# VH-VL binders against Probable ABC transporter phosphonate/phosphite binding protein PhnD2 (phnD2), part 6

Target 1, 264 residues: Probable ABC transporter phosphonate/phosphite binding protein PhnD2 (phnD2), of Prochlorococcus marinus (a3pdp9)
Amino acid sequence: SADPDKLIVALIPDENAATVIQDNQGLKDYLTEAFDKEIELVVTTDYSSMIEAARNDRLDLAYFGPLSYVLAKAVSDIEPFAARIKGGTKTYNSCIIGNTKKGVTSFDDIKGTTFALGDPASTSSRLFPELTLAENGLTKGKDFQGVFLGSHDAVALAVQNGNAQAGGMACPILKSLKKKGVIDPSKVTTIAQSSPIPQYPWTMRSTLSPELKEKIRFTFLDLDSDKVLKPFNADGFASITDSDYDGIRKAGKLLGLDLSKFVK

## First folded at step 1 (VH-VL)

Design g17 (framework fv_guselkumab)
Fold by ESMFold2-Fast, scan of step 1:
Parts: sequence; structure tokens; C-alpha cells
Structure g17 (fold): chain C 264 residues (1-264), chain A 120 residues (1-120), chain B 111 residues (1-111)
Amino acid sequence: as target 1 above (264 residues)
Amino acid sequence: EVQLVQSGAEVKKPGESLKISCKGSGYSFTDYWIGWVRQMPGKGLEWMGIIYPYDSDTRYSPSFQGQVTISADKSISTAYLQWSSLKASDTAMYYCARVSYEWDSYFDYWGQGTLVTVSS
Amino acid sequence: QSVLTQPPSVSGAPGQRVTISCTGSSSNIGAGYDVHWYQQLPGTAPKLLIYYNTNRPSGVPDRFSGSKSGTSASLAITGLQSEDEADYYCQSYDSYLSGWVFGGGTKLTVL
């Protein structure tokens, strides 16, 4: 339907599903009232499952990470319309972290270690950590062993408890986990951060009616509710376009990733 | 109103220890990072390091790692910059400044500066 | 040396336009990091002048404007006045150093 009575809203599983669903209850309530429609929040098991759901036209709204968006856009009729802003910017950074007790506080200390990665299709917990390490002479499989743990919070906890000596994740998620007391700052050292990454895009399926698309766009761009914005650590949402993600496409090529392999 | 107030000027001899302060007011101290910036006489600005007062997460510029210690006491909204053994080359104006956003961010409010003179 | 390159000095007469350049590299401005500008009047602390490339804080006249392109940024001052005589610093973030970097500073002389 071009104007469904229920909107299926997918959220990338960048943390455990319970946390993602809980953090977005304010958004669900806001959208329910704004659209006068039922809102169903869905969190898939992994990033590739969300890409596949989009490919099969099962999602009305989808909050992707940058790389998973690029992958989904190649195989789906979706369009990006908004991204989080904070302090006037629409970017965030990936952090490389080390276990303090195990003495992992610099790039050289990562050599010979187990490095925790999130989902294979993650920008800030896979693509940019590997790119940053490669720029510093460290290659996955040669200088360190990579292990995929599926989510950013899993990476942070693995580094904190020493199951991995180092890892890569979104800096905003690390900050959030420290504020919540989930991560003890004395146990985890930030070694480095990436160049700026365009914020997660909100996307909608292109086959929604023009009237509903306009309403969705306006609802997000005019959003000023603290209850909704606080979980996103945002001042609001700003307009974005597909070309804002061209840097992600280029980063994937620089790392030697065959982006066509991620959707199989 | 947001204010950062720094401790007064210091005159020290080489080898002496020193701890200078930066007190924030008019905002939630634990919601912002505090950075330290050095300016040697007649020279430009150099970032030294930054601290998040909520949890004392501290990061140093490579040039200043091991040269100084940055700390904070969130109960009194105060950040500190400390030397265990001063050198003549530490003679400079030291500024604290609030960092308004995590990464790719700017220093929006600055302290008035603390002049540190190290001479025999 | 400074990671961001600025001319050490620039001069102009009252009412004229001056521009101050800030040249970076692929690890900072070229990587997409934003540029911020500070004004330091003689004997005072630096003051935020421009943030996120183009934005002015409350109280900064619209005679001051910023721009960014590729690996470089510029500060433009139009209608130059004697009170604009100061040192100007650009600042960005550097992914290689994992920290904030300042330009070497530009001394603006009026007259």
C-alpha cells in the first residue's frame, strides 16, 4: 500500500534489541500521534537481514547505518530523507579502543591481539576501524585477529572484560555506555578515532504516496521533542541526500571490500 | 551564564611541582569536555589534552603525553593541569576551554588563562 | 610545525576586505572535519569567532564569514576596522593524531 494503516519502522541493531526498542519508544509514540497510524518497531537479528527486508519491500521506514544504507540502496527502492544533527553537524566518528589493564593504549599495542568488530556491514564498528588500522600499517589477519561480535555494545563489553584486547565502535555509543555506567572508563582506553562519518540515514520506501512522503519528511525535520531526541543524542534532524554517502562507497573500495558480496 | 575561571599566575623554579585549576559554572559540568591549550610567549595555540569530568576519561596530545597530568573533581566543577617537575620550556600562558561537542568540535568558552613563568 | 598552515601575517586598511587561509591535509580538513576560527585580541584569551565552517556565535558581526573547500578553509573580514587587529587561528580535528589541531596563527594589522 502507498498509504498503509500501519507503518513498519526498522532500526539497525547497533546495540542489543531490547536497548534499541526501549530507546525508540518516544519516537514510536511521537510518530503514532503525528501520522495517526499504528507504528511497529522492528529490529532484525543482523544488518544483512535488515538489508534483505528492505530489498523485499517489507519496510516503510528504515534507520540504517551508512554502509548498510549504501548496500540496501543498491538493491532496494528506498530514499534517504533525514539524519541526526548535533551542534550543527551531521557527522560522527568511529573509535578504536583498548583494554587498559592489558596495556593496549596505542596502535603498536594492537599488533598480535584479538580485535573486536561489530557487524560486517557496520561503518563505525567494521569499515572505518579496519581502514584506520590499515592507514597505520595494521592489516586484519596479518597483524591482528578480527572477531565479529555483531553489535557496538558487545564490542565495548568484550574489550572491557578482556575477551578482546582492542576493538572498534561508534564513539557516540561508547560515550553513552560510559554515561550509563555500563563501561568503566578506567578499564577502556580510546586509542584513536576515524575521519568524520555521515550520520545514520532515515530512509523510506519510494512507493509510499507523495503526500505521505512529504508528511514523513516534515515530521522528522520539524521534530523538537526532547523525549524523542534524547535517545539519538540529537538537537534535531536535517535533510540529507544519497550523494552524502559517496564517501562511504569510496572508503569501502579503499579497504578492498567487494560491496556486492555483503547482500548474499 | 557560562564561565570558566582559572587560578592565578605562578612563578616557579625548574624542578618544582605545580597544579593549576579551571572552575566551570553556569552549566552542567559533567556534560562537557574540558580541554587545555598552551600558548608559549609570542607563539601560537597548542592543544595539550582533554578530560571528560563525568568519568575522568582523559586524552593527551602526543606532544604532551607523559609531560603533564590532567584531572577533574566533578563535585566542585573543577579541572586541573599538573606538572611533577617544571622546566624553563614550560613558561607559557595556559588556557582551559569547554568543548561543546564530542569530536569534530570547537572550544566555545575559554578561561582567562594562567600565566606560568619558570625561571631560576 | 603547525599541522594547519596559515600565513603569519596579513594587513589591510580600514574599510577593505582581507582573507586568511587555513590549509590542511587528507587527515584533517581533507577528511571532512569542520573548521572553526578564533580571534585573540592583544592581552586576552581566544574567543570563538566562527564554528562549523560558516556559523557565527551571538555577538559576532556579519563582516566575519567562513568557508571551506577541499583541504582548505578561509576566513573573510569585510569592512575592516581597527578593533579587528588581532591574531586569528583556525582549528580542526586530525584523525592521524586523534586530536584537535590549530593553525599557526595569522596576525592581522590594520593600517
Scores: ipSAE 0.000, ipTM 0.424, lowest interface PAE 13.5, mean pLDDT 87

Design g18 (framework fv_guselkumab)
Fold by ESMFold2-Fast, scan of step 1:
Structure g18 (fold): chain C 264 residues (1-264), chain A 120 residues (1-120), chain B 111 residues (1-111)
Amino acid sequence: as target 1 above (264 residues)
Amino acid sequence: EVQLVQSGAEVKKPGESLKISCKGSGYSFTDYWIGWVRQMPGKGLEWMGIIYPYDSDTRYSPSFQGQVTISADKSISTAYLQWSSLKASDTAMYYCARQYRTGFWKLDYWGQGTLVTVSS
Amino acid sequence: QSVLTQPPSVSGAPGQRVTISCTGSSSNIGAGYDVHWYQQLPGTAPKLLIYYNTNRPSGVPDRFSGSKSGTSASLAITGLQSEDEADYYCQSYDSYLSGWVFGGGTKLTVL
């Protein structure tokens, strides 16, 4: 078991790398003090690269999205330990959005359009949007054309500027972009919201020493710093287990996704 | 004491092959990437690529992809930089440097450099 | 040609303050990647001087400091001394190239 002098902390690139890194400087400072260790924040180019890094045992801590986590867990020795909690819940929703000026305000308006998707291994910007559209009689490649833009903020901007007529993304990220003034609420219509999705898991590699793993768990669960929690829009972090993500495994199978298409 | 010790200076002709080495000591060799950096006479530093010795995962700068081969032998804590056919423009000082576990970190310890002179 | 742009040279008298700029783009420093600085004394290998934008390794005096803003970073040297005469390089990660990039280097002359 390992107790390294430095911890590598990977963050899923759900937004552009600059935003992800800037938002997590408070976390870096907090963990540096809590562990008395050097902390490196790592943001990979895409979700599959982060899964590959985990598979090769290169990450000590990793903040995955739900689908990327279940894909990584299938091929790496990692364990989930905490997720954001807000208003008593550890869930969030996926949003289907349309360009208001182009009149995309309902599912029927999506037929024949270009639909923006995030990373192929994204839960709220790929998996749940495609399932929601299929449940409403819209099939990717038949009823609309999907385009993968790699991140949630890219989806929001593409829909706002009309480069895609519609798209799918995390509702909390959309809300954040509206609050920051990046997205104008008058230009983007929310067509639908998904059922609740389990929140992004914090994970650690299982080969860390039992003492360090306990310290990591305690450090996150006891976190009450506004500097760290504000970027996560969280009241704190709460315990989670692998079984909390069984619904995501089922949803992935329903859409026909398999691991071999995501790991390089 | 952490040390990276590089092989001695080389004098070669264009078209010849060459393999230079960088041996790590005083630390866990497989916990660090080894990067290679070129410095042409009187010029600045150029990133060439890195290798993670644990699994030989290798990344190259686009300028050096296909021009050189980076390899490592973790059993003797040594990384290598190799040319199949040297050019006069390969005349430079070559440094190795270590980087903790990922290609996103600082280069915290450097080798002393290997001077490669390619002339006819 | 260098992905990160530095002035080729800078000079100062003993006791003065000098700053060395490192200008990047949206694919590196502008993307939020950290900046590290290296000092290369004449005839020697580079040594880590500043890491993760602002941090100093043990043994580096506090008259050396780093900062980062937008697409650029700066190295500041206060109380300039003759032994500071060296080449200084910035380094960051570039997402377009998927690798590390160095600035072109700045030769500091102490008058």
Scores: ipSAE 0.000, ipTM 0.392, lowest interface PAE 17.9, mean pLDDT 87

Design g19 (framework fv_guselkumab)
Fold by ESMFold2-Fast, scan of step 1:
Structure g19 (fold): chain C 264 residues (1-264), chain A 122 residues (1-122), chain B 111 residues (1-111)
Amino acid sequence: as target 1 above (264 residues)
Amino acid sequence: EVQLVQSGAEVKKPGESLKISCKGSGYSFTDYWIGWVRQMPGKGLEWMGIIYPYDSDTRYSPSFQGQVTISADKSISTAYLQWSSLKASDTAMYYCARLTGDIYYSPWFDPWGQGTLVTVSS
Amino acid sequence: QSVLTQPPSVSGAPGQRVTISCTGSSSNIGAGYDVHWYQQLPGTAPKLLIYYNTNRPSGVPDRFSGSKSGTSASLAITGLQSEDEADYYCQSYDSYLSGWVFGGGTKLTVL
């Protein structure tokens, strides 16, 4: 039952590392004060690296995406405890986007193109885009070529610049990039959005002391700081359980993914 | 106060064109999608389409694609619904409503405009 | 034609409870999409009553409540009053249609 003086808090690289670290600086400050402990923010090189770090018991807190979480949970002693809420719901959607100038504005336009994907273990920039395309008669490797670019912002930029003609990514990240002026809405068309996806889970190492685990859980659930919540576009955090991610496990099986093989 | 104000009632003949408006105030008009909803006399609500005023990105219900045109002028915070040639079956109350919440997270319609009654008869 | 099914009418006496169902399918409520509810008083525009399945906007009394389970959602109204006479609509998103869908509406009569 560990009660370390320093907590290692890992974040998946769903965007470039500088953006991820900057967006979570408020969280670091808040947790440092709340726990009276040193907080080290770590952004891994890719989603698989974070899964591997969790498997080797190197992370105290980890903010996974849904698919990377179910992959990590299969091989790690971790437990989920909180997820972002907005308007009383704990879900978000994946977007399929096309380059406007290249004329990609519908599913039919994707056939024969290069489709940008994020990290292989991403839910909203890999799993759900591939399922949505398959449900519309488009199979990766047959009807279009997929290219893994590693992050959602890389997908958005590739589609905007025409390096890929279409792509899949988290709708909330696309909206954020448009608001920041990184993505020009006139250059990128949203073709479709997926069914709801459970929000990214905050997880903790199960071997932390029961006292510390309870303190961590309530610190997040009671969080009302605008400085922390604004970067997450959230009203707060709500309790979650592992079974909230059963739909992701089912989706992975439907796509034929061997979830055990995503771990390094 | 956040509100949507629609243009007044219209009485038209079949074959005539029509453009009705929905003006937003009290919020950043370009930050929210605007939806159009039809309600035929004595019937329920039918979603027609939405527009994002910042870039005029539109999405239509399959039932309404090709029947109407949705547009917006962000300089005057106004969205439009337009028919090139009205039919008697277009007789209905037309509402605009803001998609509140993130469009990508199960948004709801709020606020609603007061409605524009369109009557198409000879 | 509505893809979300509501009973066309429901009735109750003043002070009683009624529930209005909204039945969907695997492409909408069953897929996990949230349900919102609207009240339309005679001669007026619809008004948001419940959002994200269970939440009430400011100004909506607590006698109105929402729930969701499986492929269905319900609106419960307790302590019925004559001013509750209205049409009630559920709304969700349908992945097959790639769009927002409304229920057919339920006319509530308080007699």
Scores: ipSAE 0.000, ipTM 0.433, lowest interface PAE 14.6, mean pLDDT 87

Design g2 (from g1 with heavy chain H99L E100D Y101E D103F S104D L105S W107S F108Y P110Y; framework fv_guselkumab)
Fold by ESMFold2-Fast, scan of step 1:
Structure g2 (fold): chain C 264 residues (1-264), chain A 121 residues (1-121), chain B 111 residues (1-111)
Amino acid sequence: as target 1 above (264 residues)
Amino acid sequence: EVQLVQSGAEVKKPGESLKISCKGSGYSFTSYWIGWVRQMPGKGLEWMGIIYPGDSDTRYSPSFQGQVTISADKSISTAYLQWSSLKASDTAMYYCARLDEYFDSGSYDYWGQGTLVTVSS
Amino acid sequence: QSVLTQPPSVSGAPGQRVTISCTGSSSNIGAGYDVHWYQQLPGTAPKLLIYGNSNRPSGVPDRFSGSKSGTSASLAITGLQSEDEADYYCQSYDSSLSGYVFGGGTKLTVL
């Protein structure tokens, strides 16, 4: 339906599902009031499940990461409409981190280690870490062993606990985990930051009615509620377009990513 | 090496137009915001605005909205600050600087050498 | 004038410690936005000295340190040297202005 009675809002599991659901309760309440519709929040099992849900028209709104978005866009009828802004910017960085006690404080210390990665379709916890390491002469499977742990918080905890000696993740999520006391700053060292990455795109299926699509767009762009925005660590949302993610498409090609590995 | 190189000093009369430049090198120019900062003679730093060269998204300080235009040409890795009609009160040193956005407020990690603009009759 | 308030000047003798304050409000430092510090030597462009409240860029000696508490931040300089004579600026982001803000600047004189 172009104007469904219930909107399915899908969210990638960039952290554990309970945290993702809790952080989006304010948004659910806000959208329920704004649209006078039932809002169902869905956290998929992994990033590829989100891509598959989009491909099969099983979601109305989706909060993708940049790479999972460009992968989904290639096989789905979806369109991006808004991205978070914070401190005057609409981009973020990927962090390469090391375990302080194990002495991993530089790129050279990563040689011969186990490197924690998030989801295979993650931008800041897979794509950019691998590219940054390659730019510094470190190749996955040759100079270090990669392990996919599925989420950014899992990467941070594995590095803190020493289950992996190093890892890659979104810098904003690392900062949030330090602020919450989940990660002890004395136990985890940031070795490097990537170039800026465009923020996660909010997307909608293109087959929604033009009236509903406009209402959704303006509802997000007009959002100024601290209750909704604080869990997102955002000041608001700004308009975006598909071409804002062309840099991610280029990065994916440089790493040699195969779409068939992400859609099952 | 990351470098921001600004255009040379300008001496202008009130009412004249001016466009000064800031050329980035040694990094992905389209991936970082460029900010503009004014410093009047003997005064402090004053933030004017910022541009994301990848899509030309611009944001201005309320004090400078409508007073100047910030733009960028990503094909030559250059950001611009422009006045349609200069005033004597525009006499200042103008800096461009690159924004590092890891923290909740971005920090300006690399700065241009500055462009001195003198407006007098 | 400035959204972030700094003392206009501070002075100390070689080897001594000085502290430069940066006072904000609930819309900037008090809202959780991080504070960065810049050093401007006479006749030069500003240089990033401290970022993210307390981190030092490569090449900045550990006698420079930063801290943040509540609505305020501080820059501490120990073991003062004549080369430290400069203007120091704090910077953050202000949500009510939707923009970046600088402190008024503090001129450090090493006697």
Scores: ipSAE 0.006, ipTM 0.625, lowest interface PAE 9.0, mean pLDDT 90

Design g20 (framework fv_guselkumab)
Fold by ESMFold2-Fast, scan of step 1:
Structure g20 (fold): chain C 264 residues (1-264), chain A 122 residues (1-122), chain B 111 residues (1-111)
Amino acid sequence: as target 1 above (264 residues)
Amino acid sequence: EVQLVQSGAEVKKPGESLKISCKGSGYSFTDYWIGWVRQMPGKGLEWMGIIYPYDSDTRYSPSFQGQVTISADKSISTAYLQWSSLKASDTAMYYCARHGFDYTYRGPFDYWGQGTLVTVSS
Amino acid sequence: QSVLTQPPSVSGAPGQRVTISCTGSSSNIGAGYDVHWYQQLPGTAPKLLIYYNTNRPSGVPDRFSGSKSGTSASLAITGLQSEDEADYYCQSYDSYLSGWVFGGGTKLTVL
């Protein structure tokens, strides 16, 4: 069992790496004090690279998206322990968006368009958008062309600028980009919101010492102060288990994903 | 602009080794599979095999397993098709083609190289 | 013969319609795998003509259309032109072979 002097903490690249790192500096400072250890934040170039890092036991803590977690769990000795609580829930939604000026305001308007997608291993910027469109009679590659742009902010910008006519992304990230003034609400229409998706899991490698694992779990789960949590954009953290992600496993199978190719 | 550029025509004798190349540009080379397709004179297209350049995972058609070696060097965005000992029956046009990778394997070969003509004769 | 069966040749006069069939089995088209079509003009590399059963790449005229049903797919060419003389290939994926398969090709002659 391991009790390293430095903890390597990986963050899923759901936005550009600079934004992800900057947004998590408060978390790094908090964990440094709580654990009395050096904390190194890492952001890989894509979701599959983070999965591979986990497979090779290179990550002590990892903040995955739901699908990337399911993929990592299949090939790694990791365990989920906490998810953000926001607005009284530990779920979020995927948004399908359209360019307002190009008149993309409904599912029918997506036919024949270029549809922006994030990373192929993204739940809210790939898996759920594709399934939602399929439920409405639209199949990627048949009824519209998909383009993978790698991150949620890239999707939002492409749709706003008309480089793609429609796209799929996490609703909370869209909301954040609108609040920051990066996305103009008048230029982007939300066509649909998915059913609830389990929030991103915080995970730890299972080979960490039992005492360190318990300390990590307590550190996240015992946070209930708004003053401490606000910098993380969270109201708190709630316990989660692997089975909370079984719905994501079913969705991935339904889409026909080859799970073996997500690990690089 | 996505393009695949193949090495030039080859004239070889039976028993000689050969390695031909396919260089990708205008896209992220490690995000796509590269397939190799043979076309014998006056015949149709035959899929030979495919490689994922990121990890060099290769898959071969049963007809070509053990007949050729497919490899890639991701540092120079180049895929290769190699014979250890050529036969007259290897005379053909060889194409490389990019496979749009979406984790389902259902995509098309969306961009093709210009072809490399290999002639094997005494 | 190939895993996907095409007629070896079809012919038509300018302005007419021709169709090219592509017959598969339960391990490929019948299993739900998509069909793509390629046009090979004399002396050139194949070019993607139709992808994911029915879609046209930019620059392909709407005279070319694709369809898929059951274990088979079809390429239709309307308003036939002399420039359409070429070999046409269908392509899918086969789960039994764990690989990509091409039809035998169809030579289109415009008389």
Scores: ipSAE 0.006, ipTM 0.492, lowest interface PAE 10.4, mean pLDDT 89

Design g21 (framework fv_guselkumab)
Fold by ESMFold2-Fast, scan of step 1:
Structure g21 (fold): chain C 264 residues (1-264), chain A 123 residues (1-123), chain B 111 residues (1-111)
Amino acid sequence: as target 1 above (264 residues)
Amino acid sequence: EVQLVQSGAEVKKPGESLKISCKGSGYSFTDYWIGWVRQMPGKGLEWMGIIYPYDSDTRYSPSFQGQVTISADKSISTAYLQWSSLKASDTAMYYCARSEYVYTDSGYSFDYWGQGTLVTVSS
Amino acid sequence: QSVLTQPPSVSGAPGQRVTISCTGSSSNIGAGYDVHWYQQLPGTAPKLLIYYNTNRPSGVPDRFSGSKSGTSASLAITGLQSEDEADYYCQSYDSYLSGWVFGGGTKLTVL
């Protein structure tokens, strides 16, 4: 069992690395004080790189998206312990968006367009958008062309500037980008909102000492400082379990992802 | 052992309907996709479509959308390929095959194949 | 038109090495999608020979190997035997079609 002097904390690159690191500085400072340890924030180039870092036992704490967590859990000795609670819920939604000037305001308008997607292992910027479009009779490669841009902010910007006519992304990230003035609400229309998705799980390496694991769990669950939580848009953190992500496993199978090869 | 057993050869006239079957055994039928592949006489393999038997989610090749219907009955571990009105150009060997999936959303392989159903359409 | 291109035929003598190419584009093999290979003996259904570029199913001898580079893949057969006479098909995924595509097939003849 491990009790290292430095904790390596990985954050999923759901936006550009600078934004992810900046948004998590308050948490870094809080954890440094709470644990009396050095905290190193790590943002990998893509979601699969973070999964591989976890497989190779290089991460002490990891903040995954739902699908990337399911994929990492199948091949890594990690355990989930907390998720954001915001507006009284531990869920969020995926948004399908269109460029207003190009007239993309409904599902029918997506036909014949370029549709922006995030990372291939993203839940709200790949998995749920593709399933939602298929449920509405729109098939990638037949009715529209998909392009993977790697992050949610890249999707939003591509749709806003017309490099893609439509796209899929996390509704909370879209709302944040509009609030910051990065996305102009008059230029981007929300066409659809998905059913609820379980929030991003905080996970820890299972080989950490039992004492450190409990300290980590309760530090997150007891976090109620508005000063710390507001920068990354959370009211707090609430307990979660692996089974909370079974719906994501099912959705991955429906899209044809090879989730069965990751079941140990 | 994993087996896919297809229905027997069919001889039909243009305009007739037809439904051929593919029965899986030796595995959990609802956990794998079933694909359909056409091979015209003397020609290569053409992917037609796939179905996930758990919920009957179906995906078609653009060339076959609207030409055929793929369905499944999970209670008897059987997938189907159906034509409402056959044409002489539908004369071919039809294979069903079980599909594996891939993490990167790269193409899945067909790991087990049925023996094939020969469909001959002539007047 | 044809998404994956294979030579229509290749030939070799017993004991020799042959290679069958499968040429794609940026929307399939070039996009990183995996390549699978199938062997179809005369009068039989296709059989999975190589999956995910380089892997062999149980029962496939190590004389058969796969590789992938850039927009192309190759199937290599060493120590060629008369029972290797068959049609060989590559398969991948195409992002523009959002579906699976087969190569045109290669007939292998063993003298």
Scores: ipSAE 0.000, ipTM 0.385, lowest interface PAE 17.7, mean pLDDT 86

Design g22 (framework fv_guselkumab)
Fold by ESMFold2-Fast, scan of step 1:
Structure g22 (fold): chain C 264 residues (1-264), chain A 123 residues (1-123), chain B 111 residues (1-111)
Amino acid sequence: as target 1 above (264 residues)
Amino acid sequence: EVQLVQSGAEVKKPGESLKISCKGSGYSFTDYWIGWVRQMPGKGLEWMGIIYPYDSDTRYSPSFQGQVTISADKSISTAYLQWSSLKASDTAMYYCARQTYIYEGDTYYFDYWGQGTLVTVSS
Amino acid sequence: QSVLTQPPSVSGAPGQRVTISCTGSSSNIGAGYDVHWYQQLPGTAPKLLIYYNTNRPSGVPDRFSGSKSGTSASLAITGLQSEDEADYYCQSYDSYLSGWVFGGGTKLTVL
């Protein structure tokens, strides 16, 4: 339906599902009032499952990571409309981290180690870490072994506990975990930060009615509720376009990623 | 390599208009913010404002709001700092710098700097 | 006066250690905002020296290190070289001003 009575809102599983759902309850309440519709939050088990749900036209709104968005856009009728903005910026960074006690504090220390990665379709926990390592002469499978742990919080915990000696993840998620006391700053060293990455896009299926699409767009862009925005650490949401993600398409090509391997 | 190249030194009289430039190369210009920093002779660094070249979104320091205009032309990878009417107190070195942040957005750092444009305003 | 306070000058001899302080308040460093450091050699543009409190960009020697505690941050320089003679600036964010702020700068003289 072009104007459904219930909106299915999918959230990328960049952390464990319980945390993602709890952090978005304020948004759910806000959207329920704004649209006068039932809002169902869904978190898939992995990034590829969310891409497949979008491909099958099962999601009304979807909050993707940059790479998973690029992958979904290639096989789905979706359109991006907003991204979080803070201090005037619509970007974030990927962090390469090392276990302090194991002495992993530089790129050279990563040789011969196990490197923790998030989901294969993650930008800041897979694509950018692998590119940064390659730029520094470190090749996955040759100079270090990569292990996919599925989420950013899993990467941070594995590095802190020494189950992996190094890893890659979103810097903002690392900062949040340190602030919450989940990650001890004395146990984890930040080795490098990437160039800026465009923020996670909010997307909607293109088959929604033009009136509903415009209402959704303005609802997000006009959002100024502290209750909703504080969990996102955002001043608001700002307009974005598909071309904002062309840099991610280029990065994927540089790493040699075959987009067809992520989506069947 | 990443470079920010600024326009040459300017000598102006009070009341004249001026527009100086900062051209980025060696990176995707629309993926980074450009900041402007003033350094008066023998003084420290003062942040003036930033611009996001993709959509020309600007943020100004309260001290510089209404005193200058920051703009950008993404088609030629160039940011600008402009005065409608210069004062002798505008005499300073002006730096552009590429600004970066983490998601929290409330702390910026300047990872690459232009060489500076010296602006002298005297009668 | 500057929102972030630095000593106007520090001096040391070659091979010695110096520390440059950056003192803030509850509205900036004390609120948890990160501190970055820049080196300005005479007659040149500033260059990023330390970012996010402790991180060193590629090409910056390990003689330079940063730390942050409470409302203050420090830049430590060990094994002083004559080439370290420069102005050093800390930078953070201030919530009362809703903007980014620099310290007043510290002139390091290598005697």
Scores: ipSAE 0.000, ipTM 0.435, lowest interface PAE 12.3, mean pLDDT 87

